# Designs tried in a protein design chat: VH-VL binders against Type III pantothenate kinase (coaX). Part 35

Target 1, 235 residues: Type III pantothenate kinase (coaX), of Pseudoalteromonas translucida (q3ijv0)
Amino acid sequence: MKLLIDVGNTSLKAKLWQNEQVQACDLNNLPWHAITHVIYACVGRSELLNAILAQAAFNSISCFEAKVTKTLGGLTCAYEHFNNLGIDRWLALIASFTLYPNKACIVVDAGTATTIDVLNCDGQHLGGWILPGLDLMTRSLTQNTQRVFDDENTPFTNQLGINTPNGLKNGALVATIGAINQAKPYLNDKNTQIIFAGGYGSLLQQQFKESIFDPMLVIKGLNYWYELDENSNKL
Short names: E, the ipSAE of ESMFold2; O, the ipSAE of OpenDDE; V2, 0.75 times the mean of E and O plus 0.25 times the DockQ between their complexes.

## First folded at step 19 (VH-VL; framework fv_vorsetuzumab)

Design s2 (from q1 with light chain Y100W; at its last look DockQ between E and O 0.70; V2 from the best seeds 0.80)
Fold by OpenDDE, look of step 19:
Structure s2 (fold): chain C 235 residues (1-235), chain A 120 residues (1-120), chain B 111 residues (1-111)
Amino acid sequence: as target 1 above (235 residues)
Amino acid sequence: QVQLVQSGAEVKKPGASVKVSCKASGYTFRTYAMNWVRQAPGQGLKWMGGIIPIFGTAYYADAFKGRVTMTRDTSISTAYMELSRLRSDDTAVYYCARGYYDRGFYFDYWGQGTTVTVSS
Amino acid sequence: DIVMTQSPDSLAVSLGERATINCRASQSVSYRKNSYMHWYQQKPGQPPKLLIYAASNLESGVPDRFSGSGSGTDFTLTISSLQAEDVAVYYCQQWHSTPWTFGQGTKVEIK
């Protein structure tokens, strides 16, 4: 099995990959005897990662850091300076490319920031957008305006707001939905898969028919990155 | 700056035990492996083992298993290496070394060394 | 255990000239694009100092006259222009599998 590690800005997420499945694991009790290699990505920094990599080393297990490249197998990054693309976005694209072959994809990762990336059926990343996440959108208004307030209990819905909290939350949601819909004209509608990830991925997914929510999209991307990278090096 | 400061020289009789300390500073002690490498007079370097302080898990080279114990006190950022049943051929300079992983695991910082002399 | 063999055991080089040290592993210490070979410098009475990690990466603060190359079983440390302060014993070390092992060392002297 593989150990997959995603180092975010605020947390380290580790999962085991076995039999094409993501499995939970305990960092204090990793099955090192069964781990063949470690794949990790660093959006942020974590000192704990050092300790984990050290454990791997003492067990003679190789570790691989996922990096953004201009191309990976049949996937091509849109960025001229591909190093400027976040590794989390790249991993989401890699996962989407792998899981939905020959399909155009709109990949949405909804967390602190909401990222939207467009992938055509040929594996070409066409670009995307970075938006403030839903919470950041609402907080930005409540913190910077005197009359806009939130009661913290108002849900996000796509209905018209009839009070200030509703107007605030619903505005953030429909703005995000609108941004996602703006990606559709860049693709053939008949072959487009919309994929959601992140903390608000499920909420957003409910607004789009035939869309998929995959909370492990980035983690899966680590595995697929390794596989694609391995294949690329054999050529 | 990263510093590893080891305890002073030791003179021991055969069959005795020695415990060497390595105090770390300038970095997060808990999350970096501490390793021990010895060097006999005029000889090369031999890795003895290492410990990951945050977990307390030690890993030993087979050549030293059963005789070496590596421990740590995280409260004072200090690693310890105890070698028992000392023999004359254990006479060496013992180094603590921090392990770091970047496209491989290597020793990026070293202590000044502790001379251990085993003589009858 | 993986045996690391350096050559030569000793090397005398004139100031400003190139010094080349070879290290051979008893088995491959590379995996994919990574080579798990490091180089250390040890001066008399001092602990080893890391020079090169992962076969070809120069450690911070190390002069650029030092370079590493190689893959698989064969690796090379090169000093492009030997300086007086470069007189030392140099060691290769593999991290491929435990126990981690060092070469026997190469003594570099000024001719």
Scores: ipSAE 0.887, ipTM 0.966, lowest interface PAE 0.4, mean pLDDT 96
Fold by ESMFold2, look of step 19:
Structure s2 (fold): chain C 235 residues (1-235), chain A 120 residues (1-120), chain B 111 residues (1-111)
Amino acid sequence: as target 1 above (235 residues)
Amino acid sequence: QVQLVQSGAEVKKPGASVKVSCKASGYTFRTYAMNWVRQAPGQGLKWMGGIIPIFGTAYYADAFKGRVTMTRDTSISTAYMELSRLRSDDTAVYYCARGYYDRGFYFDYWGQGTTVTVSS
Amino acid sequence: DIVMTQSPDSLAVSLGERATINCRASQSVSYRKNSYMHWYQQKPGQPPKLLIYAASNLESGVPDRFSGSGSGTDFTLTISSLQAEDVAVYYCQQWHSTPWTFGQGTKVEIK
C-alpha cells in the first residue's frame, strides 16, 4: 500500500493506494505497518507534511517527491524550462496519458485557478493556459468595480444573464467554456477526450458531452509518476 | 533563531531514574520530531529514539526499549526523555535534536547536552 | 542494525591541504535515487552540527570547501582546503533503517 500526498497552497490531501484503487485515510491513524512507500508532491512547504514524512522515516519507509521532467515514459512536456510547469498540471497529464492511452486529451483542473492543458495522442504536451478560477473571476469584478454585485445564491449557468448576478456568474462560466473550446483546434476533435478535475470540475464537465470528471486525477498521477520514473525503477 | 535548551547535569546512583527536558523555541514545536542521542565518554553518538509532538507517538531504539520513555508537553514546547534502572554504562551526555525532513530526514538543531553521571 | 565504519579513525592534515574521510555501511543505505546518509561535525565541547545531508547536499551556512559523495555502501567527505576551525570529529549517519546509526567518528587535526 502506498501513501499518496498532494500538498496545495491551501490544503493537504492524502490517500492510500492499493489494488489500483484510491482509498481514504485518517492522518492521525495511518497504517504504517501496511504502507510501503510515501509519494508526495507539493507547491510549497507544509509543516504537517514534515510531520508525516518524519513518521515515515521512523517506520523506515522511503519517501519520494514527484518532480516535473522533460519526458516521462512516452510523455513529453511542452515547456522549454520544464521546471516552471506546476507539478499538479504535470501529474494530471501523467494520469490522463496513462488512463486514456492513444487519445488526445484536453485536461482541465478547475480550482483556485483553472488550468487547461493540451495533450496529443502521441503523448506530446502541447502547452496550455492558466485562467482565474470561477470564484476568482467573480471576486475580481465585485472587488474592483463599483456597479458589479453578486447575489451569493445565484448559480453558475450557461444562459445569458438578465440581471447583474446572472451576468457575473454566467459570464465567468461562459468565458471558461470558451477557453476550453479554443483548445480543440490544436487537436483532432474526433478522438479528443476532455477530462475535468478540481472543485469546479463537475460543474464544467456537465457543459461538455462525452467528457469525464475525475476528482482523483492528480492523486492517480502521483502513483503513475512513481511507476514510470526511469531514474528510480531499478534495484 | 531555533533554540533547544536542556535541563542541567544530573548525578545518579545505579537503579535510579533520570528525566531530561528539552525546551524548544523559534519554530512550530508540534510539527517537528524531537530525537534523543547520547554520547558515552570516549564513545560515538547513539540514537535512542524520538517523538513527533503533533501525533504524540514515540519510537525507541531496541537497545533502550523498556527503560526509556519519551514524552512532550506542547503547551510549553518541551520534550522529555526518562531513562530508568540506570547502570554505570548509562553515564553519558544526552542530546535532544530536532528532526527535519527536506530531501532527507536529518537533525538540524541540537540542544547543548545534559551530562548524566551514574556512580556508586 | 546497519554498522557504519569510518576510516581513518584520526587524520592530521596541514592547513590549506585536502582532508578525506571515508564511511562504509554494512549494507546499502541507498534506495532508487535516494541516499540515506548524512555527515555531522562535532567540535570539542559542542553538540554535533549537520554538514551534508543525503550524501552530497551542503547544509545552508556550511562553507563550500566541504563536499560529500558516494552511494550504496561507500561514502566520502572532503574538506578541500583545511582551515583551523575545521578541527573536529566528523560522523557519518545512516537513516535508511531504524535504529539510525552513526559511524565511530574521525578526528581531524592540524599537522
Scores: ipSAE 0.793, ipTM 0.927, lowest interface PAE 0.8, mean pLDDT 91
ESMFold2 (binder alone), look of step 19: mean pLDDT 90; pTM 0.912

Design s3 (from q1 with light chain W95Y Y100W; at its last look DockQ between E and O 0.77; V2 from the best seeds 0.81)
Fold by ESMFold2, look of step 19:
Structure s3 (fold): chain C 235 residues (1-235), chain A 120 residues (1-120), chain B 111 residues (1-111)
Amino acid sequence: as target 1 above (235 residues)
Amino acid sequence: QVQLVQSGAEVKKPGASVKVSCKASGYTFRTYAMNWVRQAPGQGLKWMGGIIPIFGTAYYADAFKGRVTMTRDTSISTAYMELSRLRSDDTAVYYCARGYYDRGFYFDYWGQGTTVTVSS
Amino acid sequence: DIVMTQSPDSLAVSLGERATINCRASQSVSYRKNSYMHWYQQKPGQPPKLLIYAASNLESGVPDRFSGSGSGTDFTLTISSLQAEDVAVYYCQQYHSTPWTFGQGTKVEIK
């Protein structure tokens, strides 16, 4: 089995890959005798990652860090300076390209920021947008204006707001839905897949028919990166 | 400012045990492996083993397995190496070294060394 | 255990001249473009100091006259223009498989 580690700015996610499936693991009791490889990506710094990679080293287990490249397995990065694309966005594109072959994809990761990336059916990443995430949109107004406030129990909906918390929350959601809809004209294909990941991915997915929520999209991307990367696969 | 400060020199008789301490400062002790490497007089370096404090797991080189114990006390950021049933060829300088993973697992900070002399 | 063998055991080089140290592993210490070996420098009375990690990457603060190369079983440390402060013993070390092992060392001196 493989150990897949995604280090974000705020958290570390670790999962096992076995039988083409993502499985949970306990960091305090990793099955090192069964693990053959560690594959990881870092957006942020993590001392816990250092401890896990040390454990791999003591067990003679090879570790591989995923990196953005201009091309990979038919996928092409839109950025001129491809190293500037976040590795989590690249992994999500890799997973989308692999899981939905021959489809155009709109890939939405709804975390602290909401990222929207557009991938055509030929494997060309066309670029994307970075928005404040839903909570950050809300917090930016409550922290920087005098009359806008949030109560603790108002949900996000797509309706017109009829009080201040409604207006705040629903405005953030509607703005995000609008941005996703604006990605559609960049793709002329009727066979477009919208894929949501991240903490608000399920909420956003519910606003789009025939879309998919995959909370493990980036983790799956790590495995597919490893399988496609020329440097990690050379004999 | 990372520092590893080891306990002082020891003189021991064959058959005795020695316990060397390594007090760490300037970094998060619990998340960095601590390794032990020895160097006999006029000889090269030999890895003895290491411990990862957050997990408490120790790993030993086979040459020392059965005679060495590596422990830590996270409350005082200190790692320990105890070598038992000492013999004259255990005379060496014993180093602690912090392990760090960045494109490989390497020893980026070393203690000053602890001289252990085993003589009848 | 993987045996690391350095050559030569001792090397005398004139100031400003090239010094070359070889390290040979008893089996491959490379996997998928990763080379699991480091070079350390040790001056008399001091602990070892990391010089090059993962065969070819210079540690921070190491002068660019030092370089590492090689893969598989054969590795080389090069000092392109020897300086007086480079007098030391140099060790290769593999971390491919435990127990991690060091070469026997190469003593570099001024001729």
Scores: ipSAE 0.756, ipTM 0.913, lowest interface PAE 0.9, mean pLDDT 91
Fold by OpenDDE, look of step 19:
Structure s3 (fold): chain C 235 residues (1-235), chain A 120 residues (1-120), chain B 111 residues (1-111)
Amino acid sequence: as target 1 above (235 residues)
Amino acid sequence: QVQLVQSGAEVKKPGASVKVSCKASGYTFRTYAMNWVRQAPGQGLKWMGGIIPIFGTAYYADAFKGRVTMTRDTSISTAYMELSRLRSDDTAVYYCARGYYDRGFYFDYWGQGTTVTVSS
Amino acid sequence: DIVMTQSPDSLAVSLGERATINCRASQSVSYRKNSYMHWYQQKPGQPPKLLIYAASNLESGVPDRFSGSGSGTDFTLTISSLQAEDVAVYYCQQYHSTPWTFGQGTKVEIK
């Protein structure tokens, strides 16, 4: 099995990959005897990662850091300066490319920020957008306006707001939905898969028919990155 | 500034035990492995083992298994190496070294060394 | 255990000239694009100092006259222009598999 580690800005997520499945693991009790490789990505920094990688080293296990490249197998990054693309976005694209072969994809990762990336059926990343996440959208208004206030009990819906909290949260949601819909004209509508990830991924997914929510999309991307990278180096 | 300060020189009789300390400062002690490497007089370097303080897990070279014990006190950022059943060929300078992983695991900071002399 | 063998055991080089040290592993210490090899410098009465990590990466603060290359079983440390302060014993070290092992060392002196 493989140990997959995603180091975010606020947290470290570790999972085991076995039999094409993501499995939970305990960092204090990792099955090192069964781990063959460690694949990790760093959006943020974590000192705990160093300790984990040290354990890997003591167990003679190779560790691989996922990096953004211009190309990976049949996947091509849209950025001229591909190093400027976040590794989390790249991993989401890699996962989408792998899981949905020969399909165009709209990949949405909805967290602190909401990222939208467009992938055509040929594996070409066409670009995307970075939006403030839903919480950041609402918070920005409540912090910077005197008359706009929020209610923690008010849900995000795509309905018209009939009070200030509804107007605020619903506005954030429909703005995000609108941004996602703006990606559709760049693709052939007959063969497009919309994929959601992130904390608000499930909420957004409910607004799009035939879309998929995969909370482990980035983690899966780590495994697929390794596989694609391995294949690329054999050529 | 990262510093590793080791305990002073030791003179021991064969069959005795020695415990060397390594006090770390200037970094987060808990998340970096501490390793021990010894060097006999006029000889090369030999890795003895290492410990990951946050987990308390130690890893030993086979050559020292059963005789070496590596521990740590995280409250004072100190690592310990105890070697028992000392022999004359255990006479060496013992180094603690911090392990760091960047595209590989290496020893980026070293203690000043502790001379252990085993003589009858 | 992986045995690391350095060559030569000792090297005398004139100031300003190139010094080359080789290290051979008894088995490959590379996997894919990664080489699990480091180089250390040790001066008399001092602990070892990291020079090169992962075969070719220069440690911070180390002069750029030092360089590392190689893959698989064969690695090389090069000092492009030997300086007086470079007189030391140099060690290669593998971290491919435990126990981690060092070469026997190469003594570099001024000719």
Scores: ipSAE 0.886, ipTM 0.966, lowest interface PAE 0.4, mean pLDDT 96
ESMFold2 (binder alone), look of step 19: mean pLDDT 91; pTM 0.915

Design s4 (from r1 with light chain W95R; at its last look DockQ between E and O 0.69; V2 from the best seeds 0.74)
Fold by ESMFold2, look of step 19:
Structure s4 (fold): chain C 235 residues (1-235), chain A 120 residues (1-120), chain B 111 residues (1-111)
Amino acid sequence: as target 1 above (235 residues)
Amino acid sequence: QVQLVQSGAEVKKPGASVKVSCKASGYTFRTYAMNWVRQAPGQGLKWMGGIIPIFGTAYYADAFKGRVTMTRDTSISTAYMELSRLRSDDTAVYYCARGYYDSGFYFDYWGQGTTVTVSS
Amino acid sequence: DIVMTQSPDSLAVSLGERATINCRASQSVSYRKNSYMHWYQQKPGQPPKLLIYAASNLESGVPDRFSGSGSGTDFTLTISSLQAEDVAVYYCQQRHSTPYTFGQGTKVEIK
């Protein structure tokens, strides 16, 4: 089995991969005798990752860090300077490309930031947008204005706000929905899949008919990145 | 910034034990592996094992298994290596070295070394 | 255990000239694009110091006259223009598999 590690800005997520399925794991009791490879990606820094990779090394298990490339297995990155694309965005594109091979995709990762990436059916990443995530949008206004407040009890909905907390929360959601809708003209509307990941991915998915929420999208992307890395096992 | 300061030289008789300390500063001790490497007089380097402080798990080279114990005290950022049933060919300089993972696992900072002399 | 063999055991080079040290592993210490091979410098009375990690990456603060190359079982450390302060023993190390093994060392001297 493989150990897949996604290091985000504030947390580390680790999962096992076997039989084409993601499984939970306990970082304090990893099954090193069964693990064959460690595959990881870093958006942020994690000293806990250092400890896990040391444990892998002492067990003579190879570790591989996923990196952005201009091309991978028929997928092409839009960025002129591809190294500047976040690895989490690249992995989400890889997973979307692999899971939906005959579809154009709008890939939305709704975490600390909301990222929107557009992928045509031929494997060409057309580019995308970075927005503040829903919580960050909210905090930006409450921290930088005197008239906008949040009572911490108000949910995000798609409705017009009738009080300040509703206006704040619902405005953030509506702005995000609007940005996603603006991605659609870059693709033929036919055969387009919208895919949501991240902590607010489920909430956003509910706003779009026929869309998919995949909370393991980036983790799956790690596995597919490893599998698509050409000539890795031929030597 | 990173410093590893080892305990002083030791003179021991065959059959005794020695415990070498390595006090770390300038980094988060508990999340970086600490390795031990020895160098006999006029000879090369030999890895003995290492410990990962946050997990407390030690890993030993087979050549030393059964005679070496590696421990740590995270409250004082200190790693320990104890070698028992000493024999004359254990005379060496013993180094601690921090393990760092970036494109591989390597030893980026080393202690000053502790000379252990085993003589009858 | 993976045996690391350096050649030569000692090397005398004139100041300003190129020094080349080879390291051969008993089995591959590369996997995919990764090479699990490092080079250390040890001056008399001092602990080892990391020079090159992952076969070819220069450690911070190391002069650019040092370079590493190679993959699989064969690796090379090169000092493009030997300086007096480069007189030392140089070790290769694999960390592909435990126990992590070092080459026997190459002593570099001024000719």
Scores: ipSAE 0.644, ipTM 0.861, lowest interface PAE 1.4, mean pLDDT 90
Fold by OpenDDE, look of step 19:
Structure s4 (fold): chain C 235 residues (1-235), chain A 120 residues (1-120), chain B 111 residues (1-111)
Amino acid sequence: as target 1 above (235 residues)
Amino acid sequence: QVQLVQSGAEVKKPGASVKVSCKASGYTFRTYAMNWVRQAPGQGLKWMGGIIPIFGTAYYADAFKGRVTMTRDTSISTAYMELSRLRSDDTAVYYCARGYYDSGFYFDYWGQGTTVTVSS
Amino acid sequence: DIVMTQSPDSLAVSLGERATINCRASQSVSYRKNSYMHWYQQKPGQPPKLLIYAASNLESGVPDRFSGSGSGTDFTLTISSLQAEDVAVYYCQQRHSTPYTFGQGTKVEIK
């Protein structure tokens, strides 16, 4: 069993990995006797991580921090300065690469920011985009314009807005959808898999046929990173 | 600035108990492990155990299990080490040390030490 | 328990010369790219001070004349140019397995 930890900007997420499945865990009651490795990534900072790693140490468990590299197995990062790519994006790519072998992928992580990354069937990351997340898009307008107002009860839909709240939320959604669609021409493969993650991943996924929503994509990426890294070091 | 300040020297009789305190400042006490290491006169360093304050979980070296108790008071950022059934060979300087993890677990800050003398 | 053995027990080196201390673990204290070996300096009447962590990383504030190397079972602490203030006992320590253990120490003196 592996302990997987994703340290975000706002929260620390920890999961157990066993039998190719992600399992929930309680940080106050971790099964250390069954844990073989700790794999973690840090987008943000967390003091709690220190305590968890200390527990690992006291239990003689090795801990590994996932890092962005230029290459990982058959995966290649598009960034010249690969260290500038967010580890969350890299982990999402790693998971996509592993889960959908020999398929081109469009990987969308929709949270505070919406990231879109393109992966071809050869494992080449082609690049991507960073967009304001849906909430940030709507908030930016309501905060900076006197005439634009929002309603908490107005849903995001891809329909034309017939009032200001609808126009605002629907505009954010269709802009995001448009950005995702702009990624398609970069892939020549008809067998492209679109993968969604993040808080708005499910909402966006509904707009794309044959797409997949995986809320644990980044967490899974931690495990797969470890596996690929291990294999790379054996060669 | 990280500081660990320990309680003063102790003189005890065989069979007695001693409780040493370590007050931490300059960092988040709750999320860093506190360790205890002793050093007999003219001898090397021996790890006794450690505690993670936020969880209250202590880990002891086998050599001290049953005799050592590590506790903490998070409200005053203080760690405690109690050693019971004292023997002459327990005479040593006892150090508290903060544990830190960066590509490994090590002791990056140390207290000034507490001398414990066990004599009849 | 993992036994840490330092060599030599004592070392006399002239000022400005290189000092080399070795530490051998009874079993490997490395896993993949991680080496769970650390070095400490202890001066008389003072607590130990961290010098090197994870075999080769220099702790903040430590002079760059100190360096660490090694993997597996064999590790080395090097002082490139010994200074008067470097007179101390040096300890290696492993974190690979509990209990954490230290070497017996190496006393470094000026020749």
Scores: ipSAE 0.875, ipTM 0.960, lowest interface PAE 0.4, mean pLDDT 95
ESMFold2 (binder alone), look of step 19: mean pLDDT 91; pTM 0.926

